# Ledger of designs, part 28: miniprotein binders against q53ft3

Target 1, 195 residues: q53ft3
Amino acid sequence: MFGCLVAGRLVQTAAQQVAEDKFVFDLPDYESINHVVVFMLGTIPFPEGMGGSVYFSYPDSNGMPVWQLLGFVTNGKPSAIFKISGLKSGEGSQHPFGAMNIVRTPSVAQIGISVELLDSMAQQTPVGNAAVSSVDSFTQFTQKMLDNFYNFASSFAVSQAQMTPSPSEMFIPANVVLKWYENFQRRLAQNPLFW

## First folded at step 21 (miniprotein)

Design Ya4
Fold by OpenDDE base, fold request of step 22:
Structure Ya4 (fold): chain B 195 residues (1-195), chain A 107 residues (1-107)
Amino acid sequence: as target 1 above (195 residues)
Amino acid sequence: SPESYKKAIEYAERAKRYALFAQKYAELLQREAIKNNDPESYEEALELFREAAELYKEAAELFEKAAELYEKGDKEEAEKLMEEAEKYKEEARELFYEALRLYERLR
């Protein structure tokens, strides 16, 4: 139902469904994370009148989980970008995840999604500055993601002369990746919301 | 105990939320079935959501009754109802997850 993306990391498409209405992603090495994208996979929509409240959980100095409401995902807004880098010193908020017996390693944070009534969500106040509302922040995130992908993919680039025959393996020409990157950058520059 | 009472109430409220959630999915599937003119493909998942909703309602009612018994000091009977309610909740959960899996395959 949900996916989670951190720039420079593999996309997570398998949330742990800890309850009927609760989903959790683990974020290792969370201190290095600036932004998280939470999105719907498109496989299962929210029922009518429902959406997802997105929470961030990190261990405090005592190792106790601190939960903060980041924002919301809905059928109408099936993805959102959240800044989490500034939340490390935030105060905990009320959260619906209860005492999850999640063996927390100190370096692992969590994204929690709670499926709730839209009316209830409207009464909730996300932590300040968590939602990336600025086109600039989105553009920066997207650019970093693109750069990371391009750098990653390019690191595997070999010349045909360097290739060993591997009939069972599919290869994508590096120029295809480059063209995609350039086209995406151009589109992003023209309209950050082109997608 | 006051703690047991609070727990029973919490479980009842949770079960009610899950019942509503299951109902809302049933309604969603019904709308999609109509829209796609394919009631047969949605029937199994739809029925599972409906059944889950009913079982969650039953669980909720039992948890509420257990809470009342805890408040009255009838711990033994309250615990029996809690156990029974838990069975309904777990059965409902299984059906709910199965329904979701079936629905996902339709998408």
Scores: ipSAE 0.756, ipTM 0.903, lowest interface PAE 0.6, mean pLDDT 87
Fold by OpenDDE base, look of step 21:
Structure Ya4 (fold): chain B 195 residues (1-195), chain A 107 residues (1-107)
Amino acid sequence: as target 1 above (195 residues)
Amino acid sequence: SPESYKKAIEYAERAKRYALFAQKYAELLQREAIKNNDPESYEEALELFREAAELYKEAAELFEKAAELYEKGDKEEAEKLMEEAEKYKEEARELFYEALRLYERLR
């Protein structure tokens, strides 16, 4: 349902579903991470009237997770970029992940997505400066993201002769990915906010 | 205890949220089935979501009853209801995840 991308790292498409309405991505070496992209895979949409609240968690000095609301994803806004660098441990209010036994490694931060009613989400206030506000920073990040995605996707490229029959799987030609990349770059150059 | 009461209420609220979520997926699948003119392919997942929703509702009701019993000081009976509610919740969860897997295959 969800993907998570950190610039310079492999894309994560397998969220841990820790509850019916809760998804978690692990972010090792989180101190080196400036921005994270959370996006819908397009496989399963949100039900009508629902969306996702995106949280960041890092261990506090006691090893307890502190969750902070970064922002939101919805069917209408299926992706978002968040700056996680410089987020300090605020006094964590009751967070939607607090009651869940999530096995945590102290050195690993987490992105959590909570599926919630849109009306409830509207009452929530994200932490300040988590949203990428500068067009320039956004453009640079997007370019790095695109490069990372292209490199990731191309690493799975196989020749026709190397393909094994898998009737349950769909295959995308590498040239389609390249064309998408080129078109996306062109659009980004014209208008960084084209979506 | 006040802590046990609070826990029971929290579990009830969670079960209600899951019931709503399951119901919302059932509604989504029903709309997609109509849109695609393929009710048969969606039927199993749709029914699983509906069943999950009902089981979550039952769990929620039992948790609420348990909370009331805790408040009254009837700990033993409250704990029995908590255990029963947990069984319904776990069964609902299994159906919910199965429904999601089936739905994903349809997409």
Scores: ipSAE 0.719, ipTM 0.890, lowest interface PAE 0.6, mean pLDDT 85
Fold by ESMFold2, fold request of step 22:
Structure Ya4 (fold): chain B 195 residues (1-195), chain A 107 residues (1-107)
Amino acid sequence: as target 1 above (195 residues)
Amino acid sequence: SPESYKKAIEYAERAKRYALFAQKYAELLQREAIKNNDPESYEEALELFREAAELYKEAAELFEKAAELYEKGDKEEAEKLMEEAEKYKEEARELFYEALRLYERLR
């Protein structure tokens, strides 16, 4: 029903369905993750009048899950990007996963999706520092990743006169990185979904 | 036991939510069958969703009756109803998941 994507990782399309109306994705090594994308696969829609509340769970210092509402996905808004980096020490919220026997290792966070009535979802408030977003937020996230990589790589640039010999290391010319960045940026601007 | 009473009520409410969920999928499939003018393709999945909804409703009623018996102190009869309700719930779950699999194949 749902997919979950983290930059630099394989997309997950096989959620663990832990109840008729509840789905879970594991996020190993979650402390290195800043954003996740949750989306509808298109195989099974929500019934009319229903949608999905999306939660993030991380283990507290005792290994107990702390759940926070990130936002929503619906048939009309079938994908969203959520920021989770600021949530790893945040407050928990009311959530529908309390009595579930969800198996988890202590170092693994989870994304939970609860299928609910739209009227019920309208009464819920996501945590304030999670970005609930559309394709526009995906484009912004991607742009920031590109900028970050380019700036990071460029900070190691040296001229030929500044180099010291290092025969065991491989090097790339700085203009290769720039060419890649410019080409990728152009393609993203023309079609944010060219992936 | 107040804990046994609470558990029975929680199971009843959960079964009611699942009944509603199954019912709403049955309504969705009925609309799609009409829209596509293809009732034969949807017939099996639609009937499974409807059957699952009815079994979830039956389980919810039995869980509620068990809660009443726990409150009265009739623990052995309450536990018998809990076991029966769980069997209805498990059957409903299997039908619900099968209905979802059939629906996915139609799309």
Scores: ipSAE 0.697, ipTM 0.874, lowest interface PAE 1.1, mean pLDDT 81
Fold by OpenDDE base, fold request of step 22:
Structure Ya4 (fold): chain B 195 residues (1-195), chain A 107 residues (1-107)
Amino acid sequence: as target 1 above (195 residues)
Amino acid sequence: SPESYKKAIEYAERAKRYALFAQKYAELLQREAIKNNDPESYEEALELFREAAELYKEAAELFEKAAELYEKGDKEEAEKLMEEAEKYKEEARELFYEALRLYERLR
C-alpha cells in the first residue's frame, strides 16, 4: 500500500503492517537522512473519507521513541516529501502507535503511517517545517543552487588587467554567466517546471 | 481495576475503528465492482471485509461489556469477555488481511 524513499537508498515498498490501520518503515542510520518521501504504491487506495497521517519516530537520549506528526498523504495527494533532519530536537507529539516494544538500535528511526478519517486528520497539526511543499522547496533549492554556482564562478572573475597570460586556457566572460543566471531565474519564476 | 477498565475501553475503541475501516473497504469494493461491471471478481473480498466488520463490532461490544464488569468489580466474568472479544478480534483481523490480499490482486 505504501512506499518510502530516502535519497541514495533503495526504495522501500514493503511496510511492516503492525495493525490493520498502521504501517511502519524502518530507517537505519537516520541521522544522515535529510528528507523522506512517503507515497502510495497505487495497489490499494484509501477508502472514501480516509487518508494517512505520517509520523516520524526517533530515539531520544534515553533510547525512548519520540514521535512527531510530519503530515499527510491522501488519494488526492498520494505522495509527500518531509524534512526530518531538523526534527531531532523537537518535542514529542501524541501518536497512535502506542508503546511499540520494537527493540530499536539507537541508529534506527521509523516512519509510521496511520490510516484515519480525513475529518480526524484535519484536527491534527503537523510539526512545523516538516512538510516540504514540492514546488516551493524545489524553487528554493534551485535558487540556492543557482546562487551557489554564481558565487563560485564569480569568485574567479578577474579583469583583463589582472589576467596572467595563459594561451592554453579558455576564458568565459563573466557577463555570459550573469546573463545565463538572469535568464534561468526568469524562466524559473515563470514556470518552476519549465524543463 | 481502573487499569483493566481503561484497557477494555481502549480495546473497544480500537475494535470500533477497525470495524469502520473494514466497512469502508467493503463500500469501496462495492463501488469498484459496479464501476468495473464485475461483481463476481470482488465478491469474495467484499464478503470478507463485511464479515470482518461484523466480527470487529462484536469484539467491540464484548470489550465494552467487559469494561462495565470491571467497573462493577466482576473481574472473573470481565476477563472471560476480554478473552472472547480477543478471539473475535483476531478472527476479524485474519479476514481483514485476507480481504486486503484479495483486493490487491484485483488492482
Scores: ipSAE 0.756, ipTM 0.903, lowest interface PAE 0.6, mean pLDDT 88
Fold by ESMFold2, look of step 21:
Structure Ya4 (fold): chain B 195 residues (1-195), chain A 107 residues (1-107)
Amino acid sequence: as target 1 above (195 residues)
Amino acid sequence: SPESYKKAIEYAERAKRYALFAQKYAELLQREAIKNNDPESYEEALELFREAAELYKEAAELFEKAAELYEKGDKEEAEKLMEEAEKYKEEARELFYEALRLYERLR
């Protein structure tokens, strides 16, 4: 139903459905993440009158999940960019020079999506600074994600001399990825909202 | 027990939300079947959503009856109704997930 995208990582399209109306994505190494994109895949829409409240969860100092409302996705606004860098609590007071030597366990945060009535969602208040507020910011983030996707996919490119026989695996020629990138970037520059 | 009463009420309200959710998907599929002029393709998923909605409603009624029994102090009968309600809820969940899987394949 939903996808979750972070710069420098593969898109996640297989949310864990933990209840009829609740979906979760794991975000390993979340301390390094500043933004996430949550979007609808187009496979299953929300029913009429319903939408999704999007939450960010991280473990507190005791390992207990702390959930914070980031914002919403709906059939009419099927994607959203959320800034999470300011939401990661758990640091103590810093020294005047910013030195920190905190022992941390490996950390996995979560993005949660709760399907709710639109009327109920209208009564909820997201945490401050979570949503990206301007088209320029959205376009800039999208361009950064496109650049990162191309660089990531290109890091797996092989020449025919380097190919290992692997008939159960499918491969995509690198020039197809480049052509897609160039076409998408051209379309985005002409109309940032063509998607 | 105030905690048992409160839990029964919470489970009843949750089951009501799931019933509404399932019913709204049934309505969505009905509209898509009409729009696409293809009622036969949607029939199985639509009926599963409808059946899930009815089972969630039954579970909600049993959770509410259990809450009444907790209030009256009839703990043993209340717990029996809680177990019966959970059975209907689990059956409804299976139908709901299967309906979603069928719907995803249609799209």
Scores: ipSAE 0.673, ipTM 0.869, lowest interface PAE 1.3, mean pLDDT 78
Fold by ESMFold2, fold request of step 22:
Structure Ya4 (fold): chain B 195 residues (1-195), chain A 107 residues (1-107)
Amino acid sequence: as target 1 above (195 residues)
Amino acid sequence: SPESYKKAIEYAERAKRYALFAQKYAELLQREAIKNNDPESYEEALELFREAAELYKEAAELFEKAAELYEKGDKEEAEKLMEEAEKYKEEARELFYEALRLYERLR
């Protein structure tokens, strides 16, 4: 139902479903993480009138989980970027993950998603400055991914004179990657939500 | 004991929440079946969500009855109802997860 993305790591698409309405992702080495993206895969939507409350949990000095509400995802806002760099010594918030009071492995945090009625979510208060999700933040994240892809692909570029023939190897002219990059940037600048 | 009473009440409320969740998915699938003019593809998942909702409601009723018995000090009978309620809840959970798997396949 959900995905979890941290820059420089493999995307997680297989949340641990710990209850009918509760989903968890593990974040090892969480001290090095500043932002996480939580998103809906698009395979199963929320039922009408429901959405997801997103929580962050880290082990305290005794290894006990401290849960904090980051924000929300819904069918109308199916992805969000959350800043967690300032939360790793904060106070817990009221949360629905009471069954998750098992002592945690040091340096492993969790992202929890609780499916709830939208009316219930509207009464909750996230930790301040946790939610970074906006059109500008999404555009900035996407731009950095585009730059990274182009720079990576370009680092393997060779001129036609330097190519070694290989009948089983497929090649793409470097300009194709550049044109894709330019087209995507243009579309984002015109409408950041064009997809 | 007050701890046993509190546990029974908590389990009843949890089962009620799951019943509503399952019912909301059944309503969603019914609307999609109509929108896509394809009721046959959705029928199995829809029925499983409805069956899960009914079993969660039965579990909730048994948990509430167990809470009443704990309050009266009838521990042995209360524990029997707790076990039966857990059986209904586990059956409902399996149907709910199967319904989700079928629904994901349709999408």
Scores: ipSAE 0.655, ipTM 0.863, lowest interface PAE 1.3, mean pLDDT 80

Design Ya8
Fold by ESMFold2, fold request of step 22:
Structure Ya8 (fold): chain B 195 residues (1-195), chain A 107 residues (1-107)
Amino acid sequence: as target 1 above (195 residues)
Amino acid sequence: SPESYKKAKEYAERAKRYALFAQKYAELLAREAIKNNDPEKYEEALELFREAAELYKEAAELFEKAAELYEKGDKEEAEKLMEEAEKYKEEARELFYEALRLYEKLR
């Protein structure tokens, strides 16, 4: 249903569904992470009138989980960037994850997504400073994501001579990916907020 | 005890949320079936969501009744209702997850 991306790491597309309406991603080495992107894969949408509240969890000095509301994703806004640097000393907030069967290592942070009614989400207040930071940080993060995607997609490139016939499958020429990469990079340099 | 009452109320509220969630997916699939003019394609997943919603509703009602009995001090009967409600909840969960798996394949 959801994906989770940290700059310099492989995208996670297999959230742990810990309840009917709760999904979790593990974030090892969370102290080195400044931003996280949470997005919908497009496989299953939210039902009408529902969306996702996104939380960040880390262990406190006693190893107890602390959860903080970062913000929201919806069918209308299916991707969001959250700043998590500076949250590792914060106070926990009320949250819906307290009585779930979650396998957790105390040294690992988590991203939690709770599916909720939009009306209920409208009454929640995210922690301050969870929004995208400076334009420089945003641009650098976005460039790293762009490079990561291009390198990944390119690793699957094959020549016509290497292909086996597969008439029922659709293919994308490798140069299409390169042209998209180059265009995206140019647009990002012109307006870091275009997407 | 106050702990048992709180637990019963919490489980009732969860079951209500899950019932609503399942029902909203059933409504979504019904609309997709009409939009695509293909009710056979969605029939299995749609029925599983509907059945899950009904079982979650039954569980929620039993959890609420258990909470009432805890408050009245009838702990033994309340615990029997909690066990029955949990069985409905677990069956509903299995149907809900299967419905999601089928829906993902249809997309």
Scores: ipSAE 0.667, ipTM 0.863, lowest interface PAE 1.2, mean pLDDT 81
Fold by OpenDDE base, fold request of step 22:
Structure Ya8 (fold): chain B 195 residues (1-195), chain A 107 residues (1-107)
Amino acid sequence: as target 1 above (195 residues)
Amino acid sequence: SPESYKKAKEYAERAKRYALFAQKYAELLAREAIKNNDPEKYEEALELFREAAELYKEAAELFEKAAELYEKGDKEEAEKLMEEAEKYKEEARELFYEALRLYEKLR
């Protein structure tokens, strides 16, 4: 139902469904993370009148979990970008994940999504500055993601002369990746919300 | 105990939320079936959500009764109701997850 993306990391499409209405992603090495994208996979929508409250959990100085409401996802807004880098000093908020025996490793944070009534969500106040509402922040994130992907993919580029025949392996020409990158950048520059 | 009472109340509220959630998915599937002009497409998943909703409602009622018994000091009977409610909740959960899997597959 949900996906989670951190720039420079593999996309997570398998949330742990810890309850009927609760999903959790683990974020290892969370201190290096600036932004997280939470998105619907499109496989299962929210029911009418429902959406997802997105929470971030990290260990405090005592190793106790601190939960903070980041924002929301809905059928109308199936993805959101959250800045989490500045939350480390924040106070905990009430959260719906309290009863979960989540095995916590000190370096692992969590993204929690709670499926709730929209009316209930409207009464909740996300932590300040967590939701990336600015087009600029979105563009910067997308650019970093693209750059990371391109750099990663290009690091594996070899010339045909350097290739060892592997009939069972599929290869994508580096030029295809480059063209995709350039096209995506162009589209992003024209309209950051083109997709 | 006051703690047991609170626990039973919490479980009741949770079961009510799950009942509503299951019902909302049933309604979603019904609407989608109509929209697609295929009333049979989600019939099985729809029925599972409905059944789950009913079982969650039953669980919720039993948890509420257990809470009342805890408040009255009838611990033994309250615990029996808690166990029964838990069975309904677990059965409902299984149906709910099956319904979700079916829905995802058929969508």
Scores: ipSAE 0.751, ipTM 0.900, lowest interface PAE 0.6, mean pLDDT 87
Fold by OpenDDE base, look of step 21:
Structure Ya8 (fold): chain B 195 residues (1-195), chain A 107 residues (1-107)
Amino acid sequence: as target 1 above (195 residues)
Amino acid sequence: SPESYKKAKEYAERAKRYALFAQKYAELLAREAIKNNDPEKYEEALELFREAAELYKEAAELFEKAAELYEKGDKEEAEKLMEEAEKYKEEARELFYEALRLYEKLR
């Protein structure tokens, strides 16, 4: 349902579903991460009237996870970019992941997505510095993201002769990915906020 | 204990949320079936979501009853209801995840 991308790292498309409405990505070496992109894969949409609250967690000085609300993803806004660098340990507010025994490695931060009612999400206030505010920073990040995605996707390219019949899997031609990339770059250049 | 009461209430609220979530997916699948004019395509996943929703509702009700019993000081009976509610919740969870897997394969 969800993907997570860190610039310079491989795309994560396999979230750990820790509950019916909770998904988690592990982010090793989180101190080197400036921005993270969370996006919907398009495989399963949110039900009507629902969206995703995106949280970041890092271990505090005691090794306890501190969760902070970064922002939201919805069917109407299926991707978002968050700056996670410089997030200070806020006072641990009641977070939707607090009651879950998530096995954590102390050196690993996490992105959590909580599927919630849109009305409930509207009452939540993200941490102020998490939204990428500058168009320029956004454009640069998006370009790096696109490059990373293209490199990632292309690494899985196989010739038709190398394909094994897998009726349960869908295949996308590499040229379609390239075309998408080129079109996306063009749109980004025209209007960085085209979504 | 006040802690046991609080726990039971939290589990009840969680089960209610899961029931709603399952119901919302069932509704989504029903709409997609209509849109695609293929009522059979999503039938299995749809029914699993519906069944999961009902089991979550049952779990929620039992957790609420357990909370009430904890508040009254009837710990033994409350714990029995908590155990029973947990069984319903786990069964519902299995159905819910199966439904999601089926739905994903159909898209």
Scores: ipSAE 0.665, ipTM 0.870, lowest interface PAE 0.7, mean pLDDT 85
Fold by OpenDDE base, fold request of step 22:
Structure Ya8 (fold): chain B 195 residues (1-195), chain A 107 residues (1-107)
Amino acid sequence: as target 1 above (195 residues)
Amino acid sequence: SPESYKKAKEYAERAKRYALFAQKYAELLAREAIKNNDPEKYEEALELFREAAELYKEAAELFEKAAELYEKGDKEEAEKLMEEAEKYKEEARELFYEALRLYEKLR
């Protein structure tokens, strides 16, 4: 249902579903992370009137998780970019993840997505500065994200001669990914906020 | 105990949320079936979500009753209801996840 991307790292498409309405991504070496993208995979949409509250969790000085609301994803806004580098000194907020007995190493943070009613989400206030504020930073990060995705997808490219028949699997031609990449770059260059 | 009461109430509220979530997916699938003019495409997943929603509702009701019994000091009967509610919740969860898997596969 959800994906998580850090520039320069492999995309995460397998969230841990810790509850019916709760998804978690682990972020190793989180101190080196400036921005994170949370996005819907497009496989399963939110039901009508529902969306996702996106939280960041990092260990405090005592090793206890500090959760902060970053923002939201919805069917209408299926992806969001968050700056997390400046949040590491913030106060914790109320969060729906409870005492998750997730064995955390001190270097691992988490992105949590809580599926909630849109009306309830509207009452929540994200932490300040979580949104990418500068167009330039946004553009640079988006470009890095695109490059990361393209490189990742291209790493799996095989020629037809190398392809093993798998009737149960669907294949997307590499040229489709390239065309998408080029079109996205063009649109991004025209308007960084085209989506 | 007040803690047991609180726990039962929390479980009841959680079960209610899950019931609503399952119901919302059932509604989504019903709408998609209409949109696609294919009422059979998601029928199994739709039924599973509906059944999950019903079981979550039953679990929620039992947790609420357990909370009331804890408040009254009837611990033994409350614990029985908690156990029964947990069974409904776990069954509902299995159906819910199966429904999601089916929906994802068929979409």
Scores: ipSAE 0.751, ipTM 0.901, lowest interface PAE 0.6, mean pLDDT 87
Fold by OpenDDE base, fold request of step 22:
Structure Ya8 (fold): chain B 195 residues (1-195), chain A 107 residues (1-107)
Amino acid sequence: as target 1 above (195 residues)
Amino acid sequence: SPESYKKAKEYAERAKRYALFAQKYAELLAREAIKNNDPEKYEEALELFREAAELYKEAAELFEKAAELYEKGDKEEAEKLMEEAEKYKEEARELFYEALRLYEKLR
């Protein structure tokens, strides 16, 4: 019914169904994970009026699980990206998974999906900044990448008077890079999916 | 005991949720069968979900009765009802999972 994806890892398509309405994925070495994608496999939909509340669980300093509501998946929104790297300092939320006596190694976190009524889900508040808008995240990433590239390239900029003659080397004027950067930013701002 | 009462109430609420969940799947399958003009396609899974829903309802009722008995101090009879309710819940669970497997296979 559900899949879980961490970048650089194999996709998980076999959740542990711990109850009729509860599914769990184990995330080994969770401290290295920035984002998790939770998605429906398309094999079994939610019943009408139901969806999935997505939770993240990690061990606290005492080894006790801390659960946080990340967001939701539904038939209308069958996939979501969640940022989990910044949640380590967050407060625990109420969760429907009870005391899961899962012998956890300290390095293993969990993604939990609870199938619930949509009306009940609407009353729940996810932890801040966990739900990543795909478009917003892409735009932010792209902007950071562009800034990183521009800063890197500009760090090598020298004036004509400062140049050491190198006849075998090709040079690109810094203004060309800047113009490209500005044009790309403008296009990205107009339509993040312009390409 | 207050703890036993609380436990019985929790189990009752859980069983009610499962009953609703099973019922919602039964309704889903019924709608899909109509949409596809194939009333037989999901018939077995549909019946399993319906049966599971009924068994979960029975379990829920028994858990509620057990809670009431715990509150009255009739521990022995309450424990018997808890055991009976647990049997209904486990049977319902088996049917529910079978229904899901069948639905997944047939979809």
Scores: ipSAE 0.748, ipTM 0.900, lowest interface PAE 0.6, mean pLDDT 88
Fold by OpenDDE base, fold request of step 24:
Structure Ya8 (fold): chain B 195 residues (1-195), chain A 107 residues (1-107)
Amino acid sequence: as target 1 above (195 residues)
Amino acid sequence: SPESYKKAKEYAERAKRYALFAQKYAELLAREAIKNNDPEKYEEALELFREAAELYKEAAELFEKAAELYEKGDKEEAEKLMEEAEKYKEEARELFYEALRLYEKLR
């Protein structure tokens, strides 16, 4: 029903179903993980009026699990990206997973998905900044890429008076780069997926 | 004991959630059957979900009764009901998982 992805690792498609409405993924070496993607496999949808609350659990200094609500997945939003790197100092929240007898090694965290009524989910408050919009992340990446390129290209800008004649070399006016940058930003702002 | 009462109530609430979950899947399959104009496609899985839902409801009722008995101090009878409720819950669970497997296979 669910998959879990960490960049640079194999995709996990076999959640441990610990109860009828509870699924768990193990995340080894969780301290090196910045983001996790949770997604529906498409094999089994949520029933109407239901979705998944996504939790993260990590061992505290005493080895006790600390659970935090990251966000949600639904049939309408079958995948979500969560930032987990900054959550290590957070207080535990109430969670539906109870005392799971999961043999935890100190380096292993868990992603838990609880299937719940959408109305109940709406009353829950995820930890701040855990949910990363895929669109927002893409926009941020693209903007950083654009800025990097513009800054790089601009660093080579010279006046005609400063140019060394090189008849065999083609030159691009800096204004062309600027116009490209502005046009690309405008398109990105209109539709982050315009490409 | 107050702890036993609380436990029985928690089990009852859990069983109620599972009953609802099974029922919601049964409803989903019924809608899919209509949409696909194929009433037989999910018939077995649908019936398993319905049966699971009923067994979870029975378990929930027994857990509630056990809670009431714990509150009254009738520990022995409460424990019997807890055991009976657990049997219904486990049977329901088996049917629920079978239904899920069938649904996944047939979808």
Scores: ipSAE 0.751, ipTM 0.901, lowest interface PAE 0.6, mean pLDDT 88

